# Designs tried in a protein design chat: VHH binders against Di-N-acetylchitobiase (Ctbs). Part 3

Target 1, 344 residues: Di-N-acetylchitobiase (Ctbs), of Rattus norvegicus (Rat) (q01460)
Amino acid sequence: EDCPCSEASLCRPIRHHRDFEVFVFDVGQKTWKSYDWSQITTVAVFGKYDSELMCYAHSKGARVVLKGDVALKDIINPTFRASWIAQKVALAKAQHMDGINIDIEQEVDCSSPEYEALTALVRETTEGFHREIEGSQVTFDVAWSPKGIDKRCYNYTGIADACDFLFVMSYDEQSQIWSECIAAANAPYNQTLTGYGDYLRMGISPRKLVMGIPWYGYDYICLNLSKDDVCAIAKVPFRGAPCSDAAGHQVPYRVIMKQVNSSVSGSQWNQDQQAPYYNYKDPTGRLHQVWYDNPRSISLKAAFVKHYGLRGIGMWNANCLDYSDDALAREQTEEMWGALRPRL

## First folded at step 1 (VHH)

Design g14 (framework vhh_gocatamig_d2)
Fold by ESMFold2-Fast, scan of step 1:
Structure g14 (fold): chain B 344 residues (1-344), chain A 120 residues (1-120)
Amino acid sequence: as target 1 above (344 residues)
Amino acid sequence: EVQLVESGGGLVQPGGSLTLSCAASGLTFSSYALAWYRQAPGKKRELVAGITSGGETVYMDSVKGRFTISRDNAKNSVYLQMNSLRAEDTAVYYCARVYGSWEGYPFDYWGQGTLVTVSS
């Protein structure tokens, strides 16, 4: 037994199921000490293992899960799948982890062997983890809609049935722009809700769906900014679409909060998309438009989670907030965590 | 929300022509990408042709040069002009709003479809 925690009990896997899931991603940087642990039920680790984070999360009754990533061409081979699963189970045991979140976002053709192989990987991973680590949790990240997003032809009902639940990445919803090549919300309200409707209409239980929201936005350079705030963006194709959010770049909430007050427009609210945005001028004189989520837009989505009885909520990623001792930063950070609590 | 209604299907002899129409109602469809899919007996539903809001088009290889997709934003309509029809083109044709990729999920398309039969 090699437990790095102050108490041996903190190295034991979390076995308790909670009625409402709050599933958060951590990408490192030791900001986890300042998270709202009164809400968190699962921390999905991206980046390097941090034993202090694991010990602390367990002290709060929260799970810590591994990142599951693998090339789809390799998992066609059942021997490779078995080996990969055995390696991940061994790693989870060595690091005292409570499961795995599978983050596969690769293109899959509907007629390809990868279609069945992906579902088999999820099922076999879930069986292996549940057998080897009692009470462990296996989850899978899915796109904001099951409707062929980013050329991902997946067996969504099979995957949902195979694992404990789906984390729905209700963001990067401009990854493929089939309409006008203009800047838009990362997670527009009505489009986001349409995605959940699509999953539910397929027969997937609301208890299998955790709503993922972005704590980051996109910064787009405007080739032209109209008087009606329409920002024309560069045509950058993605997986068959002529335009994409690759024309911009991601910006964490902490940076947005520092920039918005000095922007040309200040924070604006777009009623159709139910999302905030602002315009600013860079040092070279170029106009930019930034789209993001704030406590208002997040609270509207949290209300949907509660009203439709979804399993829970979560976000990419917890490190996006300003965890400094600055009074304004602390207030803004508390409001963002608070917005996750379903009230209505 | 947008609702799609297909029309123009029918029986034609090989080498003949048909024009399919898809009318949208509700919100204007000028900002949406639209596509025609087809499903032949015993086969899976497949993309035939698509058109973006900007007018860029995509076609399956077997219809290139024979079929032409077009849109009229003022009339909220999408058209599929089918020339040099073959027996293999026999299928139910569906009009759909494109979600994410052209691949989509065939079982969740808008509209009930219009039957095209190519037979002598």
Scores: ipSAE 0.000, ipTM 0.229, lowest interface PAE 13.6, mean pLDDT 87

Design g15 (framework vhh_gocatamig_d2)
Fold by ESMFold2-Fast, scan of step 1:
Structure g15 (fold): chain B 344 residues (1-344), chain A 121 residues (1-121)
Amino acid sequence: as target 1 above (344 residues)
Amino acid sequence: EVQLVESGGGLVQPGGSLTLSCAASGFTFSSYALAWYRQAPGKKRELVAGITSGGSTVYMDSVKGRFTISRDNAKNSVYLQMNSLRAEDTAVYYCAKSPLYYRDSGSYDYWGQGTLVTVSS
């Protein structure tokens, strides 16, 4: 494809790999000019191709990678895998992209043909991209723990070995609630760290792990709110667990910042989970509890990334912040970006 | 204007089947994920099934093996085939452009008006 950038050099793929990754997701909405480009090494696009974003990212030396998305039933066929990879390589060349992030979150039975097919897809995709686009990057999104989360029986060591690195989605950690059916942090500190410990104990190198941080929280309706702020939630099952975060809904950080000031409780800190929360009453009189991450909780996790020598950090998603010219919004947005690099 | 129009709801006996359809307009259908949500009386709206632009699917546990989500990009339509229906499946079913419930944070959500499914003898 013809280069849409003001300079032809900006259409050339980024070949340089950074020692420390800052891997961010963009879902569109044209907020990307306001991101902290002094940190970003990779932008994973979740939305329509934006050539201006691609040109700008390349001007900052950052990669822009495609979303890899495919039905597992189709990838059992090696001819289908080869065709899909060829199509994605051609698309990356046409859109001047620097690689692909594979985002497959489907259930897999350990004994199913999908188990080996998924590892083969990751390996073949990585081989194809590396061959066809020099210096391209192939990554794979994994759950917060390799221990059967969301009924995903994956060959985690094989997948990690096959691709450049794993983006660990260390959020949505209430997708399966096996204990009390109550509202909780999206990414509780000790549970999150246990997930990384699990990956490391399997023999996966810390250099293969990029920590994914949520820039969003969950809003839960409380069926009952105790004196100790325990919020009982509706029993919504998910992939074998009796309760899940599907009982709540996502709210981006920008909405949380506006809402917390008018909440019943104000922002509270839960020491056990090392995460902030607040309670509010909706227009119909129902009590809600919102759990989120703030610069404090994020900086604690960023410290873990540095201490254990992980490949990097990143988040879902960069659009969650308030990029308006409002002074308070600007300060809050700068603090959130800054929390990713307390010792950078 | 983005528009989602559901159809196919109705009254069915336990063990029966229904196919819901959602006709979409006002956006590049093939580029976006779509989902089916449901809301029973007195309960919160919950994700039933989702399908991405590439055809990857997700299901809530209680419907897996019974419900199948599919899409037809040529017709700008998404479908939910519901088999072995149970009384607990009784709800208003909504089509949504917002893809995965816990990953499409901060995107403008577009919802259909809903279609009622009643499972009763």
Scores: ipSAE 0.006, ipTM 0.297, lowest interface PAE 11.1, mean pLDDT 87

Design g16 (framework vhh_gocatamig_d2)
Fold by ESMFold2-Fast, scan of step 1:
Structure g16 (fold): chain B 344 residues (1-344), chain A 122 residues (1-122)
Amino acid sequence: as target 1 above (344 residues)
Amino acid sequence: EVQLVESGGGLVQPGGSLTLSCAASGFTFSIYALAWYRQAPGKKRELVAGITSSGSTVYMDSVKGRFTISRDNAKNSVYLQMNSLRAEDTAVYYCAADRFGTYWSERAYDYWGQGTLVTVSS
């Protein structure tokens, strides 16, 4: 198979092991040329294969990993698992990839055959990749807490032991709202930290945990906005919870930055959740409340990563920033990348 | 420009079959969850079927075993194979996309198609 890079060496798998992981998601659109490559250790590709991105990442010593997804019912069959793994290994070799990130977010009942099958898939995938591609990296995306989030009953310790590390999706933390149906932070600080505490208490090493933060927020229509900025939202159930963030929609940081300056409230800081928010009126006069993360909230989380000796940090997703040639956009983008660096 | 364009609707007799297609453009299709909603005359919109980026599926109880949702990331398309159609399946069918959406709520979706009419009658 031919190497698409200017130098053949750029098609060899990355074997460099860094002490601190910076694990970023890329969904395409060619914004990768403007990323902070001084930090990135792994790019997880969600979208079409881009050989230029692969060559460039390798030139910076960063890994590029495949997206691993599969219907959960199919993996109960061990011959299906073996075939899927062989296919993914062959694809990684053909595209000069450094591994795979398994992104399975399906419901699993604790007593189902899928419970053991998922752990077996992660173990067998890791064994296959490590055998066939020396130095390759196999990772698994987990919810912000192992405590039954979104009806996912997974063998978290087994999965962590089976793969190189877990990328913790410590966002979408309003996917199940068991309390008041009100707008809230995508990744509230204390709740996020309790999730990591839960993983650690079950015996998972901090060196197996990479903290995922959102570079996007949620925009909620307020059915009522109180004087204390409590935004009542529509009751939209999700996986047994009466309310969810499905009452709103996701907005990337680049859009938030353009909207916040023209908002009714300007950017506000919620001390309890350690997150910014703002209120705005849409063209029809409806009140909205937007919750997001900014360099301040991100740096607080980066400090936690450093203090507890987690393996690293990363985000969904690198394309969310404004990579235009505008001076303000460049400054805001540099501050967002900079916030990932632990300062303490 | 982001677009979801439904096709495949039409008139069919009870017990017949139709395949609906939804072609997407203007976003990175493979990371999105896709869903089919329907709205019958005088009724609220309801979720018919959904498929996540990882390939997991959900179905409303009345269509389980009769309808199959699938996706083709190479073609930026999602499909709804409808078998054993009933008069009660008559509705406008909408394709919807959500960046992370396993939430299956009509308010959660980033993008909606314009709809395609399915009429089941003799």
Scores: ipSAE 0.000, ipTM 0.145, lowest interface PAE 18.9, mean pLDDT 88

Design j01 (framework vhh_5j56_2)
Fold by ESMFold2-Fast, scan of step 1:
Formats: structure tokens, C-alpha cells, sequence
Structure j01 (fold): chain B 344 residues (1-344), chain A 129 residues (1-129)
């Protein structure tokens, strides 16, 4: 297809690889004009294709990558993999995209044909993209730990070796609650760092790891709230665990900021998890506890990224902030973007 | 708690159409939702069959089984926290109880029913003269 941009050069794929990645997800809604483009190196599109976003990102020297999704049962077939890769390469060329981020989060049994097929898909996708689109980037979203999270038995070292790097989804860390059925941080500091330690101990280079930060939290209804703020939650099982974060619901940072100041508790800091939370009452009088990340908790994680020489940082998702023309919203938004930069 | 409630089933003549709805509660089916929603059916004396799925991402990645591709369309209305299955050109062999199911599976579609963690109670669809 012809270039939809004002300058023909903006349709050329980004070839330069950054020393430090800032990898962000966009889910549409045209808020991208207000992002901190001084930081962004890659935008992963999880919404409808927006040619204006592509042109703008390229004008800032940032990559725009496709979402790679595919049914696991289909990828066992090498002919299917070849066809899927050809289709995605053609789409990337048609939309002037710089690569693909593979987002496969399905259960895989260690002994299943899907185990080897997934690694083959990542390798073949990377080979195809690199051959057909010079300088293109192929990445893969992995769980916060390689240790059997959500019954995903993946060849993590093989996948890391096969692609440019892994985006580590260091969030949704209450997807399986094996212990006490209580509300907890979306990305508790020590647990999050343990996941990176696990990836590193497997022999995966820190240059293959980009830390994913949540710009959203979880809102849980408390069946009981103790005097030390322990919120007992409904027992909703997930992939073999008796309890999960499905007992709550996801809330973007912009909504959290409007709610926290009028909450029962105000914002509290949990030192053990190094994450903020608050309690509020809903219109029916039920107590809720919300766990989220703020500039403080994000800055602590950004410091870890710098200290251990990880490839970069990023977040799910850039649309979670309040990009309105409001002074407080602008300040809060600037602080959230700023927290991704390791401080002096 | 995550709950799914199906509606829109009923009796229809061959060649007719029905629109099934699946209303989700306990999680938000929006651009921020990480849950995939699938439609399944089970006819008397048969195994549960996967028909269609829609991803939890705002991109709305969809998949269909060969038995319904071209006749059924899955869609979502995030404002109503609802997923729909538009069924056209219905045949007697489409007679079954239809279920919606939610899985914390974002990205790729899976047709395997045992991978979905939350299920609705089902809605009966009967295609007969």
C-alpha cells in the first residue's frame, strides 16, 4: 500500500535498535498524541490499526509492532506456521509496521507437542521477519516467572534465544493464589524480583528481559476486612489454584486516582509488598480493597532494571492514564511516565 | 465472583436467525480486560463443541470452528459488558445448549473447552420445523 504519512520516509521501518527499550502497549482511543515520546522505543498495538499513530511513532524514531495471536493447536502444523508468518509479514509491510509482539498466554503441558511447536513458531517468526523486513523486531510476552505460572510450560530459554527479547508481564501476579485467599498487590516487589531472578538463573541474559509494569490495579470486594487491612476475598479458582484475582476486577490508574482521595482509608503503603492500596465503600455499603502501582512503586522497579542491566522497561497499558487537559491529571501523568526512568 | 449469563435462545425454523447474549459480571469486558470469551455448544449425547471466541484485547481477535464459519459472528459491546453470537442460516444440526465461557487467555484463541475456567448455565437453541 502507498504511504499514508505526510513524509514518505515515515513509512520506512525503524532499523536502529536502542540500548534501552521503553516498550508500551496501546489499546486505541487516540490518546497516543499525549504519550511521553521522549522515552518510547516501541509501541505494541493491541487496538485497531491507526495509521496516524504509526506515522507519529516513526517521526519520533519509535517502532510500532503488530499483535501476534494464534490458536495453539494450529501451530503444531509447520505448514500452518509458515502461512501464518507469511500473512503477518505481509500485514506488517502493508501497515508499515516494524515487527511483531507474540502474545500467547495459553496453558501448555510440558510433554505436549505445543511445547516444541511454540518455540518453533517464535524462531520461524523471527527468521521470517528479520529476512523480509530489515531491522524488524520480534518479541514474546512471558509470565512474571518461568516457574509454571498459569500452567504455562514453555521452553523459556529456547524462546528467549529465538526472538529479540522477552516482554515480562510482571503483573497479574495473583492469577493463582495457592495460600491465603486475600487481596494483594498486582505486582508485589519481592515476588516480581524473584521472577526475574528465576529467568536469570535459567541462563537468560538480562539483555533479553524487558520489565512490564502495570498501569492498572485490582479492585476486590472484601468478605471481611481485618483491623490490619487484610481483605478476605471470594474463592474463585484459576488453573488449579483455589483462589485468584478473578475475585476482583481490573481498574486503570486514571480511575484509581479519582477514587483514592475520597476512599475510606486514603492511599496506604504496604511495606512488605512495596505497593500502594486503599479501602473504599461501594454504594451498597460493601468494603473494597484496591491494589495498584504508583510512581513510588514503579521507581523502585525501574531501579532494579538499571541495577541488573535489563534491556528495558514498559507497561500495560499507555491508555490507563488521564490525558485530559486538567492540571492535576497532567501532573499525575507526567509522574507516571517519569517513574519509568531510573532515578539518580 | 466472575459470572456469565446467556440469553437469546429459543425455537427457530431452519434458515432462521438468533442472537445470543452473554452478560459478564465480576470482571470488565473492555479494552483493559485480559479475559477471552468463547461460545460452545453441547447437543444431547455429544461432547461439548467449541464454536467461536473473541479475545479480551481491544483488537477483538476472533476465531470460528469450521462448522459455523461464515454463518455465525461473534462480537462484543464493552459498554454493556456483553458478548454476542449472531447465528444465521440455522440448521437442525445446530440444535444444542449454547454456553459462553471466560478464560484468562488473552492473545491466541483456544477451542478446547477444558481450558475455559468460568462457564454460564447455558441457553437452549432448537432448530426445527
Amino acid sequence: as target 1 above (344 residues)
Amino acid sequence: QVQLVESGGGLVQPGGSLRLSCVASGFTFSTYSSYAIGWFRQAPGKEREGLSSISGSSGGSTSYSDSVKGRFTISRDNAKNTVYLQMNSLKPEDTAVYYCAADRYYGSWSPRSYEYDYWGQGTQVTVSS
Scores: ipSAE 0.000, ipTM 0.251, lowest interface PAE 13.4, mean pLDDT 86

Design j02 (framework vhh_5j56_2)
Fold by ESMFold2-Fast, scan of step 1:
Structure j02 (fold): chain B 344 residues (1-344), chain A 128 residues (1-128)
Amino acid sequence: as target 1 above (344 residues)
Amino acid sequence: QVQLVESGGGLVQPGGSLRLSCVASGFTFDDYSSYAIGWFRQAPGKEREGLSSISSSGGGSTSYSDSVKGRFTISRDNAKNTVYLQMNSLKPEDTAVYYCAAGLRYTWPLTESEYDYWGQGTQVTVSS
């Protein structure tokens, strides 16, 4: 009744699912006007609510889902869970949204009450959304592997059974560095695939897994850069690991593309990790090494999605590309969207 | 429902120190939160200036503007959902209203448009 769209039908929830999911994150700034809407099936909103985005996505038959975040200490209380779910359902109805993506990345001890509470939250959220909004979609973001990443002891099988599917955050894979404190790919190919193998071996259906890839990289200051391009990084601990990617900073693909032109190495390909990197010198004379994903590395991952029959692919985040009218930027942006299409 | 509340401002002599606190509600600071927290300030009749940022990812990667580098330190306490700005060797030109802001991801340089949620500000006056 309070539909902000040009047509009332655009405020109706999307009820159908496409055979292949393309699940993208949007953090605002209206770059969504330039996305490849021929691919997108779900937009997960992480910025401020944008009714124009919602109306436009619905005009393309794509879902728009809420961000679900909450402190684990609070969800131990079933009354709090019920209240939180009711608030999220009411918000989804008010904003004409098609569901919720639960983004809980907190540490959980296997023996803690949070272990069961998290699974209960996912189940109860899914039941509430499906009951209150016909055809709504409830999803959960999981680490690149179920094997104790970031001290997250979750009931992965229970969570997968409870919701529509898992968005696998196959990035930030240097969050815990247990080996040498050196710069490495954000999502190394073989390590990423090992994570999917782990989910599948525990009995989770490939139809419950959407592969998340990064459209950003990490920029690391090299304390030492060897002849073999080994970049030693600062020792910044994380959840028990002595070193982590917190020694660097995240850089979106649009910035990487401009910076590689100023690099001392040019773009290099690391065959072991199947990822690109480059070295550059900053204005103070310090050497940096940047690891990222490009159309080549993304296409290899898209091929895995197709060959193993995963539910889909997606990325963090759609705003990372250069949507200007610059000819080179347009070409690079088209190549990145194109790389998501499963190929041989 | 995201809210940021600053505290710890006040009057201090040149060369003194203050510790500002920013308490977040409506979202969680965890080690892999999508949020980055920045500190900004605005002096009377001047543009708002970005000072420092900290990511919630990993150990909390930090950055500082040249005007405060070596004097100010940003830190976080995720258990208290709080970000701090330790201000040392304060100068009269540090007199301003200090704002805490939350935005998505860590980026540098600090840009106001990257920050979606803002506190009301806390006054810092450096004067003899």
Scores: ipSAE 0.005, ipTM 0.352, lowest interface PAE 10.1, mean pLDDT 87

Design j03 (framework vhh_5j56_2)
Fold by ESMFold2-Fast, scan of step 1:
Structure j03 (fold): chain B 344 residues (1-344), chain A 128 residues (1-128)
Amino acid sequence: as target 1 above (344 residues)
Amino acid sequence: QVQLVESGGGLVQPGGSLRLSCVASGFTFGYDSSYAIGWFRQAPGKEREGLSSISGSYGGSTSYSDSVKGRFTISRDNAKNTVYLQMNSLKPEDTAVYYCAADSTIYASYYPGEYDYWGQGTQVTVSS
């Protein structure tokens, strides 16, 4: 049989649109059975196809979308774009998928042929999917700000107009550190909001913007930790900036929750960045500072989504939580999912 | 053009530690790469076993097989384009050739057949 699900209806594409998107990423670690399916509207599969996940998501009325990844130099050729789109449409049909999320994060020079080619790819992909799969969804991942982040010169208004909506990656906001080389929040509140303001000011509708939240933090080794908790980090340049978050490494929320319990400082709240952090000492005696997001910081961002009428919220990535049967883990996991719901 | 080079193997006594490095070339970790990295080992006369993985997203999600969970830690340094495997509390049964492997998908798997590119391997011997 063509349909791997227990019921043939579960292989039919999701056609209805929701007023509020909850757009989540899954990286294929089979934790999806424990997600909060009462909220999820779209699962972006950033791993191998899992037919059980597809069947289950469809049983909850949620879309399942492909990862769209391609080398930017190749898409200059319109014949290549057409072939790539045809292959992705065929794959979506074969796997009973509801669309594609395009994840291109490559450097683009404003004067390069890639600038126009990227916008053309998004437009042609959207046209192809909508024509071939009724009700399908095409989305594009954008940086936390349209202001030249990571040397990406993209036609943001053209891309937004071309696809169903943008997933804004409001994280990795220390990828380029233009100020002091110190540890900081992955998604500082005011900086994050500035990015949305910039998208809105260029004429992009709030209904085209889904806010991406990190369910992971960054762990930085402190070359020096001041009395005021300023953690000096190694100078690691990135795409023209003298310092970057490449001086640290990413840690998922489940690891953070266990580590904070044994930390030197306990969890601290930074009012300027509206983000939690903590300091800990590793087995070799080095001091570290970890910056992350918690239910409090996420709730503040969810409130912004509601207040400005954005299309929705989501996160990278749903696998970051502790889905074990431990009572504390269950409580922490429920609070993280709950924080995505807009509140006061 | 994708290449992986392992280093850091050697002889260590039971209870000791080693850190393996996997230097990648032909792609960069971070915002313009989706390559997942897995660590595998193969002892003489045994099948190649998956140990740990890190997804292709910037920073990535990590996973561990039951045999190494709590003892081994995978990490990635995007600036150095390098993936590490920190091995603590080493046991004689950890003796094997250790391999780094890359998959162009973001999914990280314990199955060798899922990976497209392989390093040459580095020998780890745990004995007195």
Scores: ipSAE 0.000, ipTM 0.228, lowest interface PAE 14.9, mean pLDDT 87

Design j04 (framework vhh_5j56_2)
Fold by ESMFold2-Fast, scan of step 1:
Structure j04 (fold): chain B 344 residues (1-344), chain A 126 residues (1-126)
Amino acid sequence: as target 1 above (344 residues)
Amino acid sequence: QVQLVESGGGLVQPGGSLRLSCVASGFTFSDRSDYAIGWFRQAPGKEREGLSSISSSDSGSTSYSDSVKGRFTISRDNAKNTVYLQMNSLKPEDTAVYYCATDYGLWRYPQDYDYWGQGTQVTVSS
């Protein structure tokens, strides 16, 4: 496409290298002008293409990257991989994009042809983008731990070596519940850090890891409440685990902030998980428990990023905050963006 | 490019049944827990309301608005990349344009959905 920006220079790929990545996801709700552009280094677009967002991000020196998604069966074929990569490179050029974030979260058996095919896709995609778009960035979204999460047997070291860095989705950490079927934090502090420890122990450089945090929580219907606000949840199995967070629903931070003040419990802090939660009753009288992240829990994770020299931090997703001109909303939004800045 | 196409609407008598289909293209149904497909409706002169949702996992949760609980059933066929809404015991007040929507968002917060179908008209009248 011809350059849709007011300045032709804004259609040129971003070549500027950043020492610290702030990698954010945008799902297309037109809130992007209100983001903290003093921090953002990469916007991963998961909504419809928005040329105004692309122009604006480039005016702030931030990259804008495509979503890369494909069925695993198709990528076994090297001819298909080459065609898919050529199409994504052409799309990135047409939309003035700075790269691609590969978001493949499908189950893979260790002995399957998909195991080698996935690593090959990441390597070939990175080679293609780097060759065709100077300074382009290829990244891959990985689970909170490399230890068989969601039956994903991936060549994590091979994938990390193949691309520019990994965005670690250190959230949805209740996707498989192997213990009691109870509501819990989306990203419990110690469990989250254990995942990074696992990536590091397998030889992946901290410079290959960007910490992804959730700006959303999970809302669970409680079958009953026991000692210490333990909320029993429905048994919804997932990829071999008897229970999962599929028993609940995702809730963006902006909704949580409006709901928590009128909740039964008010905001509570769980010291073991280093995460906030609250209880509320729905219009039918059912008791719910919501687990989320707030500036406190996020700041603790940002401190870990700084202390261990990780490549950066980011979140799913930037649209989750309340960008209205309400005074309380502005305060809460500023605190959430501020929490991403490492303090210790 | 994400597209959703609804079908199966029409004219039906009170007490009748209809099955709506929502075919997705440009993406495949994820088996992740953070992805939902929902059904919504908008009657003349009223706001759009959420009716039901199904999560992306094969054994994922389903949710229903009180107005349709026990009468409507949501299901999916991943092989066809299709979500269905089986509507039983239809009433004149069920007359509306029915929409499907998808995102990595929450069905109960319509403002959080980025991808909407064109809608299919359901008229319940004798």
Scores: ipSAE 0.000, ipTM 0.256, lowest interface PAE 11.5, mean pLDDT 85

Design j05 (framework vhh_5j56_2)
Fold by ESMFold2-Fast, scan of step 1:
Structure j05 (fold): chain B 344 residues (1-344), chain A 128 residues (1-128)
Amino acid sequence: as target 1 above (344 residues)
Amino acid sequence: QVQLVESGGGLVQPGGSLRLSCVASGFTLDTYSYYAIGWFRQAPGKEREGLSSISSGSGGSTSYSDSVKGRFTISRDNAKNTVYLQMNSLKPEDTAVYYCAARPYDWGSLEEYEYNYWGQGTQVTVSS
């Protein structure tokens, strides 16, 4: 409640909106001191509150928003929704925050009471925040496509209409593999764009869509690696699909950049998926294939954002880069931030 | 609001076994979780020590410190949103407060400074 900032004005909520959103996730560790603040319009805090981060973001004219998550069974009760919203509004006021990003990724059956309850939660949360905190921003994270991804039957048009905009998590796109059980890009270019096409075709305005890109990749153990670089992966089912990216594990860009230098293949480019990958051998002798995004793949997606007039771009997550004082790390980090800006 | 709650600690004789549980709330431990879970301990007058970690993505990516390798086993039950630490062949040197911690990456680590969320801890005492 009391302002922890050096200037009292830095505790006032950000009221103005930027024409182009750069919506970034922060998970802590004080790496935010090294972010490209010339771009950032919103920081979504995915972790412990940091008052220094809040003060600094506000000094740059950027919003800082709370993480909103809740069990879907609980939100069926309208009294519970009202209580949860009141708690989040009070927390935002106490921490001088500019809104909330609702991150609900739970399975929902189309015929369940959770279907209507989720839309009601988003609407009521938006109404509460806008009423209680002038200029506040309420957003909702959605999958890369509205077409039944991960057994999430959501009222996407209702949710989009209810909140300020959607952050589209256009990553983890191998969550359900219905075809061959092989390693593939985290966010393949054409598949990613198909998801945005699906949101647009259902009547959602491009001004309601912020493109989320990954600053992390997936590392898959290859049961077999062919001469054509096809990596066969373990058959790990997920929500009805026979195979999934659960056969691999996530790795941040900073780790990828160090590992590529010792890889057997070096960085390769897959033209069909418009994404980089590499093969490496682990200390036990197993072959791995890593799929990731780099400045090239990110810039292609940023161009799509600009061309179709989407509200903006952002990423999971800003902490994935190497913010050390190393010259190569600085260059790589600057290129990743730079790739978010369309260059035409 | 990410929360971790440990349970299963207590008093046990040397050579005995305990199973610790870590229940996560505010996120899910399914294959789309961005959270790896680690177990740490802190004995009186000692620094916190990383013991084991498990990723949420691959189901098989685990790591162990040399001090517990072969005696402790980490596992998860995604349906219960719970991570377990099975501790066998306990020694007096294992007496400590045991902590469950989460980091917002699937990549596991045994380094304390890489974890963002911490439970309150559960006391394990190994003595006759």
Scores: ipSAE 0.000, ipTM 0.276, lowest interface PAE 14.2, mean pLDDT 88

